# Ledger of designs, part 3: VHH binders against Transcription initiation factor IIB (tfb)

Target 1, 335 residues: Transcription initiation factor IIB (tfb), of Methanocaldococcus jannaschii (q58192)
Amino acid sequence: SVDYNEPIIIKENGEIKVVKIGELIDKIIENSENIRREGILEIAKCKGIEVIAFNSNYKFKFMPVSEVSRHPVSEMFEIVVEGNKKVRVTRSHSVFTIRDNEVVPIRVDELKVGDILVLAKELPNIEEDIEIDKKFSKILGYIIAEGYYDDKKIVLSYDYNEKEFINETIDYFKSLNSDITIYSKDLNIQIEVKNKKIINLLKKLRVKNKRIPSIIFKSPYEIKKSFIDGIFNGKDAKVFVSKELAEDVIFLLLQIKENATINKKSINDIEVYEVRRITNIYTNRKLEKLINSDFIFLKIKEINKVEPTSGYAYDLTVPNAENFVAGFGGFVLHN

## First folded at step 14 (VHH; from n03 with E31R E99Q)

Design r06
Fold by OpenDDE, look of step 15:
Structure r06 (fold): chain B 335 residues (1-335), chain A 119 residues (1-119)
Amino acid sequence: as target 1 above (335 residues)
Amino acid sequence: EVQLVESGGGLVKPGGSLRLSCAASGFTFSRYAAAWFRQAPGKEREFVSAIDRGGSITYADSVKGRFTISRDNAKNSLYLQMNSLRAEDTAVYYCAAKQYYWEDTYDYWGQGTLVTVSS
């Protein structure tokens, strides 16, 4: 079982989104009319939800969830691997390691620092034709990362040194005959844009501030890439104040066959997450035979006992796979 | 009866500080994400800050580095520490709660507390 805050990518009603597993399962259980109880375990059937799981060929795909469950817990373990990817799981829960060139489950209480864990190298990349172009996608990425919008305006903040992107942004909105106001304060440039059409488009696309909209997760590769470029402003590293956005970005990167390292920092007493894009796949030499899998093999750096976030541990049942991808960085977990 | 009651508003000088409180009753507050919104005269209501069930925090860009949101589940309370207040922070501040962070709407709203920043 996993902790409340563990992110998981799901497909629901054709939409792809990243959610907290605890909230997802709590919602399902709390709204269920037929809860099965097995001791301390609460179980509910669910329909219409898919998660990412690997098959016997070590490939990831979306697979349906049949049941969800939760039970009270008093302790969990945080596993931190190379790249500072991390997941919180119960003592008896199983993750995956490699033994004899095979991916096998291993209980958390059997893990040691230095052990190899199996994580996602890449995730299924669903691509649908959508009504957004590369330019907009890039701008949208930047809006989500460094801007905000409301019913009246879009606001974007830049460092004065980001001249190229500033100009690109201005040119884009000018081309759309937008009302643009530019403010300069210290070393920061703020662009305020009034464009009802674009604002309506943002609403139509269900764009939320500091979250990746679901439509991007199912957009063509080039659109996803442009979006990512916008978020990172063409750079390889970006600092996020929102943990959720960082989580979203990590999953999206995996969809376009990119990986990332994560560094937690404190800036002005605010917890932030630096996500650094990496193109290199790190594998243990002994596991080269598995290089063509959808897996990445990372060493455990730390195992820490922690308190559960909600007092509950959560689990999914994925028939025919018995695994699912979740956690900060794409851990493969046994169900 | 479900209630969110804001308090702590008042008149403050620019550069000053104020702490807002929101008291929840009639529902299990710990099961809800909580947020602060504000509405200035003649303007639309805008997001200020939120804290979800897991303690994840978000801020509007306009208040980052100046405001701090926190919650006490044992007291069914939400707080907003506002530092370095500006005239543009003048607004009625509302407390809100929603069960799930990915939902667009908030389930419960307070009546608001007025914050006036003036010299």
Scores: ipSAE 0.031, ipTM 0.469, lowest interface PAE 4.4, mean pLDDT 89
Fold by ESMFold2, look of step 14:
Structure r06 (fold): chain B 335 residues (1-335), chain A 119 residues (1-119)
Amino acid sequence: as target 1 above (335 residues)
Amino acid sequence: EVQLVESGGGLVKPGGSLRLSCAASGFTFSRYAAAWFRQAPGKEREFVSAIDRGGSITYADSVKGRFTISRDNAKNSLYLQMNSLRAEDTAVYYCAAKQYYWEDTYDYWGQGTLVTVSS
């Protein structure tokens, strides 16, 4: 079972989003009219939700969830692997490792530092026709990461070093007949944009939540890439105050076949998350099925006993696959 | 090597017309705002007209309605159609380009072309 706060990418009613597994499952159980109980385990039927699971070819797909469950627990284990990717799971929960060139489950209580775990190298890139172009997607990424808007205006602030991106932003809004005011002082450029149609679009996308909209998770590769370029502002690393946004970004990077390392930092007693992009995917496996898989193989750095976030641990059933992807960095978990 | 080369200057009578051209090379002209400046004998260089990378145009009050600025990004060229010329328009005309909307200074300048308006 998995801790409350662990991120999981889901498809629900045609929308793709990253949620906290505990929040999702608690809601399903609390809204269910019929809950099956097996001892302390609460189980509810689930329909209309898919998660990412691997198939017999070691490829990830969205697959339906048939049931969700929760049970009280008093302890969890935080597993930290290379790149500081992490997940909190119960001692009896299984993750995946490699034995004799096969991907096999292994219980958390049997793990030790130095063991190799299977994580996601890439995730399914579902591409739908969308009404978001590359230029807007890049600006949208920047707005989500750094921007502000209200009912009347969008405000974007840049340091002077971002010259070409600032020009591109101005060009874009001018092409839409926007009212643009530029404030230039010292090494800072601020752009104030008045455009009702764009503000209404930002509201429909719920951009104030500072989360990646579903349309981006479902967009063509070039749109996803442009959006990420907007978030990272041309850099190889970005610091996020929102853990949830950092988690969204990790899953989106996996969709475009990139990976990342994560560094938790403290700035003025506020935890922040530095995500650094990497495009080199290492594998030390020679079997063609493993080389062609959607897996990356990472060594365990730490295993720490921790307290559960909610007093509960959570799980879900993916028939036939018996696995799903969750956790900060895309862990493969046995269910 | 960056170059801006003006042409089309010459002698014209008051009321006449001239068309100035500026050929740009060595940089991505379409990413730049472009402008015409002029400098009369004994005077400081003054702004005439500009067209930004998005096509928005500005004219000095003294030339508004008589001069028309245009650009052809495919030919890397800037133009100034000058009509109803007056003696006060006599000057060396310079082509200039700048890259960024917020900056006041121009990055590149031509050598100029002389326009003389005289009877």
Scores: ipSAE 0.155, ipTM 0.649, lowest interface PAE 5.0, mean pLDDT 89

## First folded at step 15 (VHH)

Design s01 (from r06 with G54Y)
Fold by ESMFold2, look of step 16:
Structure s01 (fold): chain B 335 residues (1-335), chain A 119 residues (1-119)
Amino acid sequence: as target 1 above (335 residues)
Amino acid sequence: EVQLVESGGGLVKPGGSLRLSCAASGFTFSRYAAAWFRQAPGKEREFVSAIDRYGSITYADSVKGRFTISRDNAKNSLYLQMNSLRAEDTAVYYCAAKQYYWEDTYDYWGQGTLVTVSS
C-alpha cells in the first residue's frame, strides 16, 4: 500500500492529470454506496479511471482500475533511489526488482540499500491535436513556472540577461495585437500584457492552479517539449516551490523520454525541489526484452522509516496487470 | 559587417517634399526596430520617428501629420516621407536600429544624410 501524498498520473473522463493517491481514493470511498470491508481494509468499486501499468512486453499503458482500497497503518517506509526519486510504501508492499534477468516482485521488508528497483524510463505519450501552438506552449510553461495573471493582465518577470527570451515573448504578444507595457529596473525586466482572449484561454486551462493542464499531457511530443522548455527557461534545472508542479513536470518529462534528478532543499525556511534534466543517468542490463522495455533500473540509496501522512495506506486493483506507476519519479508498484 | 546607409537628402524649399531611404546590411533587419533621428547644427540629436518589427509607429510631435515612416523588410530598407517641410526640419538625418524593445540605446547608426530646407 502507498502513502496518501504519493503522486499518480491518471486518466479520468478523457482528462490526464497527476493526483495524490490518497485524495483520489478517499473521494471514491466517501462517494461509494457499496463499501466492502475485509478486516481493516475498506474496498470500493471503481469505474472510469485508468492508471499506468506495464504489460507482458514490459511496456506501459493506461489500464482500467477495478477497485480501490485503504487501511489504517502506523508506519511507512520511504525508499530513495538513484536520482533521489522516492516513494512511501508499507513494509509488506511489493515493488519490482531484477532476479535472474527477470522482472519480479519483492517486498519492501526484503529490500536492502544497494538493491536494484524497477522504475519507469518513459511513459505512454498520448497525442491529440490541441488548440495551442508551439510558441504559445512555451510561453504557457513560463507563465505557469514564473508568471502571474489576473482578469486584466499577464505579468512576466525576467532577468535582464535573458535578452532573447524577453524579445521572443514580446514579439509573440505583439503579433497578437496585445497592449504591452515594459518596465526596466536595474537588472530586471517586467512585461505586462493586456489581451482578453489570451487571459480567457488561461482561465479555461486553469493556469491559476500552477499545475500542468490536461491538454499538455495529451499533446503532441513537440508541444510537450516546447512547454517543458518554457518551464525550464532553456536551462537544465529548475527550482520549484510547489512539490505538485515538480511531480507534474517529472511525469511530463517521462512522456517525452527524458529523465531527471530531484534535490529537495530548504531556502529561507521554504522547502523547494530542484529538478535537473538529464539524458542518461543509468544503464540497462542485457536481455532482449529488457533492452526494449520502458524500464529503468536504479539502486536504492536509503530506506527510511517514516510516519504515514493520513494514518491510512492506499492501493489500486488493476486487473491482469497487477501493477501501477506512482511516486516521485515513477516507481513501479505491485498491487 | 553591419551597415546602415542613408540616402535621399538634399536642398528643398519650404513646403516641399523629400523621401529618405536607409539600406541595411550585415544583420537581420526584420528582427529590429528602426528609427530616424536628426541633428540640427549646434543642437543635440533628437528623435523623429520609429517603426518596430510588427509595424507599430511612433512620431515626434513636431513631425506628426507631415512625415510618414515605413519599412520594406524584403528590401532591408527604412523610409521617411517628409512633406510640408519647414526651415526647422533642416538637419542631418540618421537611420538607427535596435534589437531589444526595453533598451533606450540604439545598436546601429548610419552616418547621416543632410536635409536643408531654405528659401
Scores: ipSAE 0.013, ipTM 0.530, lowest interface PAE 7.2, mean pLDDT 88
Fold by OpenDDE, look of step 15:
Structure s01 (fold): chain B 335 residues (1-335), chain A 119 residues (1-119)
Amino acid sequence: as target 1 above (335 residues)
Amino acid sequence: EVQLVESGGGLVKPGGSLRLSCAASGFTFSRYAAAWFRQAPGKEREFVSAIDRYGSITYADSVKGRFTISRDNAKNSLYLQMNSLRAEDTAVYYCAAKQYYWEDTYDYWGQGTLVTVSS
């Protein structure tokens, strides 16, 4: 079982999104007409939700969830691997390691620092034709990363030294004959844009502030790439105040076959997450199947006992796979 | 080498007209906002008019309604049509280009062309 806050990428009604597993399962259980109780376990049937799981060929696919469950728990274990990817799981839960050149489950209480865990190298990249172009996608990335919008305006904030990106933003909106106001205060540049057409487009696309919109997860590679470039301002690292956004970004990077390291920091007493894009894959290659797998193999750096976030642990049932991807960084977890 | 070269200056009578040109070379002019400045003898350089890369135009109050700024990106050129010239318009006129919208400083300057309005 996993902790309430563990992120999981799901496909629901054709939409791809990252959610907290606890929120997802609580919602399902609370709305279920038929809850089965087995001891301390609450179990509900699930339809219409898919998660990412690997098959016998060590390839990831979206697979349907048949059941969800939760049970009270008093303790969790946080596993930290190379790259500072993290997941919180119960003592008896299984993750995956390599033994005899095969990927096998291993219980958390059997893990040791230095053990190798299996995580996602890449995730299924769904690409559909969408109505947004590369330029807009990049700007959208800027908006998500550095700005916000409402019914009246789009606001973007930049460091004064980010001159090229500021200009790029201004150029884009000027090209659309937008009303633009630029404010300079100290070492910060704020761009205020009034463009009803773009705002309406943002609404149509269901763009939420500080979250990657679902449509991006289904967009063509070039659109995803452009969006990522917007998020990172062409850099290899970006600091996020929103953990959720950092999670979204990590999953999106995996869709475009990029990996990342995560560093939690405190800046001015604010918790932030630095996501750094990496091109180098930390892999221990033994066999061709492993080499060609969708896995990366990372060593455990830390195992910490922690308190559960909600007092509950959560599980999914994925028929025929008995695994799913979840956690901060794309852990492969046993069913 | 980056260059801005002004031309078209000269002697004109009050009420007359003159057209200034600025030829840009050595950089991508179309990516820059462009402007005209002028400096009269014994006075500070002052803003005359600007046009950004998308055609947004601003004028100093002193020249509004009399001067017209325009650009031809294909020719890497900036123009200033000056009508109804006055004695107070006598100055060396400079063309300038800047890369960033929010900056007050210009990156490149011409050497200037003299405009003399006298009866």
Scores: ipSAE 0.342, ipTM 0.726, lowest interface PAE 1.2, mean pLDDT 91

Design s03 (from r06 with A33T A34M)
Fold by OpenDDE, look of step 15:
Structure s03 (fold): chain B 335 residues (1-335), chain A 119 residues (1-119)
Amino acid sequence: as target 1 above (335 residues)
Amino acid sequence: EVQLVESGGGLVKPGGSLRLSCAASGFTFSRYTMAWFRQAPGKEREFVSAIDRGGSITYADSVKGRFTISRDNAKNSLYLQMNSLRAEDTAVYYCAAKQYYWEDTYDYWGQGTLVTVSS
């Protein structure tokens, strides 16, 4: 079972989104009219939810969830692997390792530092025709990373030395005949934009501040790429104050076959997450099937006993796969 | 009865600091994402900050680096430390709660506390 805060990418009603597994399952269970109880385990049937799981060919696909469950728990184990990817799981839960050149489950209580775990190298990249172009996608990335919007305005903040990005933003909104106000304070440039059409578009697309909108997860590769470029300002590293946004970005990167390292930092007593895009994929390749798999193979750096976030552990049933991808960085977990 | 009661508002000079508190009752506080909003005179209500069940935090860009949100589940309390206050921070500040972080609407709202930043 998995801790409350573990992120999981789901497909629901045609939309792709990243959610907390605990919130998802709590919602399902609490709204269920028919909960099955097996000892301390609460089980509910669910429909219309898909998660990412690997098949016998070691390829990831969206697969339907048939049941969700939760049970009380008093302890969790945090596993940290190379790249500082991490997941919190129960003692008896299984992750995946390599034995005899095959991917096999292994219990958390059997793990040791230095063991190899299986994580996602890439995730299914769903591409649909959407009504956004590359320029807008990039600007949207800027807005998500460095700005916010409300019913009246879009605000973006940059360092004064980021002239190229500032100009790109200004040029874009000028091209749309937007009302633009630029403020300069303490080596920071703030761009305020009033454009009802763009704001309405953001609303239509269900854009939330400091979250990747669901439409991006199903957009064409070029749109995803442009969006990522916007988020990172064309760089390879970005600091996020929002853990959720960092999680979203990591999953999106995996969809476009990019990987990342994660570093937790404290800036002005605020916890932040630095996500660094990497071109070098960390892999331990033994067989062709493993080489051609959607997996990366990373060493465990740390195993820590931790308190559960909600007092519950959570699980999914994925028929015919018995696994799913979740965690900060795309862990493969046994169901 | 669900209640969110804000406190800590008042008059402060530019560059000053205030700490807002929100006391929650009538619901399981630990199971909710908590947030601060503000509404300036003649303006629409705007998002300030949120903290989910796991402690993940989001800030509006306008307050980033100056404000700090925190929660104490044992006390059913939400806090907002506001530093380096500016005139534009003048507003009624509202505490809000929603069950799921991905939801767009908040389930519960406080009555608000007035923060005035003036020289």
Scores: ipSAE 0.000, ipTM 0.217, lowest interface PAE 12.0, mean pLDDT 88
Fold by ESMFold2, look of step 15:
Structure s03 (fold): chain B 335 residues (1-335), chain A 119 residues (1-119)
Amino acid sequence: as target 1 above (335 residues)
Amino acid sequence: EVQLVESGGGLVKPGGSLRLSCAASGFTFSRYTMAWFRQAPGKEREFVSAIDRGGSITYADSVKGRFTISRDNAKNSLYLQMNSLRAEDTAVYYCAAKQYYWEDTYDYWGQGTLVTVSS
């Protein structure tokens, strides 16, 4: 079972989003007309929700959830692997390891530092035809990461060294007949853009939430890549104040066959998350099924006892697959 | 090496027309804001017109409606069509280029071409 705050990417009613597993399951249970109880376990049937799970070919797909459950707990364990990817799970919950070239479950209470865990290397790249282009997606990424807007204007601030990106941004908004004001002071450039049509689109996409919109998770590869380039502003690392946005970015990177390391930092007494992109992924596995799999094999760095966030632990049933992807960095969890 | 070379200047009577050209090399022309400036004898250099990399055009008030700026990115060329010329348009006309929207000053300058409007 999994802690309340653990991120999970889901598909629900045609929308793809990253949610906290506890919020999702609590909502389903509280809205269910028929809750089944097995001891301390509360169980509800689930319709219309898919999660990511691997199949017999070691490939990830969106797969239906048949049931959700929760139960009270007094302790959780935080597993941290190489790259500082992490997940909080119960003592008796199983994650996946590799033994004799097979991916097999292993209980958390049987793990030790140095053991190898199976995580996601790649996630399914859902590609729907979306009426957005590469230029808008890049600017959208920058607005979500750095921008501000209200009912009248969009405000973007740049370091002077981001010269070509600033020019491209101005070109784009000028092509849409926007009213643009440019402020330059020292090494900082600020642009203010008045365009009611674009502001209304940002509101529809809920950009103030500072989360990756569903339309991006469903977009073609090149649109996803352009959005990521906007988030990172062409760099290989980005600092996020929002843990939730960092989690979204990790899942999106996996969709475009990239990976990341995470570095938690404190800047002016504010906790932030540095995400660093990784494009060269290598495994020391010789069996073709493992080489061609969607898996990465990472060593455990830490196992820490922690308190549950909500007093409950949460789980999902994925028929036949008996696994799902969740956690900061894309852990494969047994169910 | 960046080069901006103006041509098309000369002597013209009031009410006449001239077309100035500026041939550019040594930089990615399509990524620059291009502009015309002029400097009359005994006066400071003044802005005439600019056309940015996206095609947006600005004119000084004194030339609006009489001058037309244009660019041809395929030929790396900037043009200024000057109609209804007046004696006060007499000046050396300079081609200039800047790369970034927020900068007030221009990075590159031509040597100028003289336009004389006299009867």
Scores: ipSAE 0.211, ipTM 0.689, lowest interface PAE 4.5, mean pLDDT 89

## First folded at step 16 (VHH; from s03 with G54T)

Design t04
Fold by OpenDDE, look of step 18:
Structure t04 (fold): chain B 335 residues (1-335), chain A 119 residues (1-119)
Amino acid sequence: as target 1 above (335 residues)
Amino acid sequence: EVQLVESGGGLVKPGGSLRLSCAASGFTFSRYTMAWFRQAPGKEREFVSAIDRTGSITYADSVKGRFTISRDNAKNSLYLQMNSLRAEDTAVYYCAAKQYYWEDTYDYWGQGTLVTVSS
C-alpha cells in the first residue's frame, strides 16, 4: 500500500491529472454506496479511472482501475533512489527490481540500500488536438511557474536579469493589445496584464494557479515541450515553491521522454523543490527487452521508516497488470 | 462548531497521579490525530504526546514511561494518564487535533486545563 501523499497520474473522464492517491481513494470510498470490509481493509469498486501500468512487454499504458482500498497503518517506508526520487510504501508492499534479467516484484522489507528499482523512463504521451498554440503554451508555462491570474489580471514575476523572458512576455501580450503595467521593485520585475480574452481562455482551459492544467497533459508534443520551456524559462533547472507543481512537472517531463532529479531545499526559510532536467539516464547492463523497456533502473540510496501521512495506506487494483505508476518520480508499484 | 474541552487538571503532590480528559465535538474524531501539549509559565508550548487514528502513540522524552495517552472514539474523548508527576510537569495542558501528519500545526485546540504539581 501507498502513502496518502504519493502522487499518481490518472485519467478520469478523458482528462489527465496528477492527484494524491490518498485524496483520490478517500474520495472514492467516502462517496461509495457499497463499501466492502475485509478486516481492517475498506474496499470500494471504482469505475472511470485509469492509471499507468506496464504490460508484459515492459511498456506503459493507461489501464482501468477496478477497485480501490485503504486500511489503517502506523508506519511507512520511504524509499529514496538516485535522483532523489521518492515513494512511501508499506513494509509488505512490493516494488519492482531486476532479478535474472527480468523485472520482478520485491517486498519493501526485503530491500536494501543499493538495490535496483524499476521506475518509469517515460510515460504514455497522449496527444490530442487542442486550441492552443506553441507561443501561448510557453506563456502559459511562464504563468504557471512565475505567475498567477484572477478575474481581473495576470501577474508575472521575473528577476531583473531575465530580460529576454520579460521581453518575450511583454511582446506576447502587446501583440494581443493587452493592457500591461510593469512594476520594478528591487531586483524584481512584475508584469501585470489585463486581458479579458486571455483570462477567459485560462478559465476555459481550467487553469489553476501553480498546477499544470489537464489539457497540457494531452496536448501535442510540441505544445508540451513549449510549455516545459516556459516553465523552465529555457533552463535545465527550476525551483518550485509548490510541491504539487513539481510533481506535475515531473510527470509531464516523463511524457516528453525527459527525466529529472529532485532536490528539496530551503530558500529564505521557504521549502522549495528544485527540478533539474536530465538528458542522461543512468543505465545498467540490460538485456534487449530491458533496453527497449519504458523503465529506468535506479539504485536505492535510502530507506527510511516514516509515519504515514494520513494514518492510512492506499491501494489500487489494476486488473491484468497488477501494477501502477505512482510516487515522486514515477515508481512502478505492485498493486 | 469544533470544540475541545479539557478537564481533570488540578493540584497534586509530587509523585502523584492525574488523569486528563478531552472531550471533542464538531468534527469526526476518529479521523484525527489527537495530541496533548503543555505550556508552563514563561515557557513555550511543548509537545507531550500524540495518538493517531491508527492508535500509534508518540511521547515526548520528558514524559515517556510516566504518561499514557489513550483515546475512545466512541466517546470522542482523549485521555492522558499522568503518573509520577514532577514539579516540572506543572503547566496548562492542551488538547489538540490534527487531521494529517504532514501538517505542522494542529487544526484545533482546547482551552487548556491547569496541572499544578507542588509539595
Scores: ipSAE 0.000, ipTM 0.220, lowest interface PAE 17.4, mean pLDDT 88
Fold by ESMFold2, look of step 18:
Structure t04 (fold): chain B 335 residues (1-335), chain A 119 residues (1-119)
Amino acid sequence: as target 1 above (335 residues)
Amino acid sequence: EVQLVESGGGLVKPGGSLRLSCAASGFTFSRYTMAWFRQAPGKEREFVSAIDRTGSITYADSVKGRFTISRDNAKNSLYLQMNSLRAEDTAVYYCAAKQYYWEDTYDYWGQGTLVTVSS
């Protein structure tokens, strides 16, 4: 079972989003008319939700969830692997390792520092026709990462050296008949954009939540890439105050076949997360099934006992696959 | 002890129908993927159809539209309705069960029931 706050990418009612597994499961159980109890375990049937799981070809797909469950716990174990990816799981929970060229489950209480775990190298790239283009997608990424908007205006701030992106932004909003005001002071340029139709679109996409909108997770590769360019402003690394946004970005990077390292830092008493992109990944495995798989294989750096966030641990059932992807960095977990 | 017992095989003319059954015992039936395989004379055993513990179904291309798999968890039973039978469907049909979806092989197998389709 996993901790309350562990991120999991789901598909629900045609929308793709990253949620906290505990919030998801608590809501399903509390709204269910058909709760089954096995000792301390609470179980509810689940319809209309898909998670990412691997199949017999070692490829990830969205797959339906049939049941969810929770049970009280007093301890969790935080597993930290290379790149500082991490997940919190119960002692008896199984993750995946590789043995004799096969991906097999292994219990957390059997793990040691230095053991190899299976994580996601890439995730399914679902591509739908969408109503946003590459230019808007890039601006959207920038707004989520750096921007502000209210009922009347969108405010974007840029370093003076970002002239190309500034021009692209102005050209785009002018083409949409927007009122634009530009302020320049020192080495900072600020653009205020007044356009009620665009502001309403940002509200529809719930951009103030500072989360990646579902339409981006479902977009073509070039749209996802442009959005990421907006987030990172052309750089290899970005510092996030929001852990949730950093988690979203990791999952989106996996959809475009990129990966990242994560560094938690404290800056002026504020905890932040530095995400550094990795675009060239290489497997050290020789078997073609593993080379062609959606997996990367990372060594455990730490195993630490920690307290559960909610007093409960959470799990879900994926028929056929009996696994799912969750955790900060895309861990493969057995169910 | 796990036991899978097939029944319902027999001789049938082309275009006919048969219904196979598999009675299961010795394991928690609802937790297993159940499947039918077949082996024709001189051929390797091949997949026919599977139904997992949630009711999700797959069929081999050669039987899709003609065969229907089903399960009854209350009776620990697996079924295969075979319609529009052809000579190439002649085979020993096996009931199989596996607990873990990632396994390439099935844990338990029945002894098989012979289906012969001929004039």
Scores: ipSAE 0.000, ipTM 0.079, lowest interface PAE 25.4, mean pLDDT 87

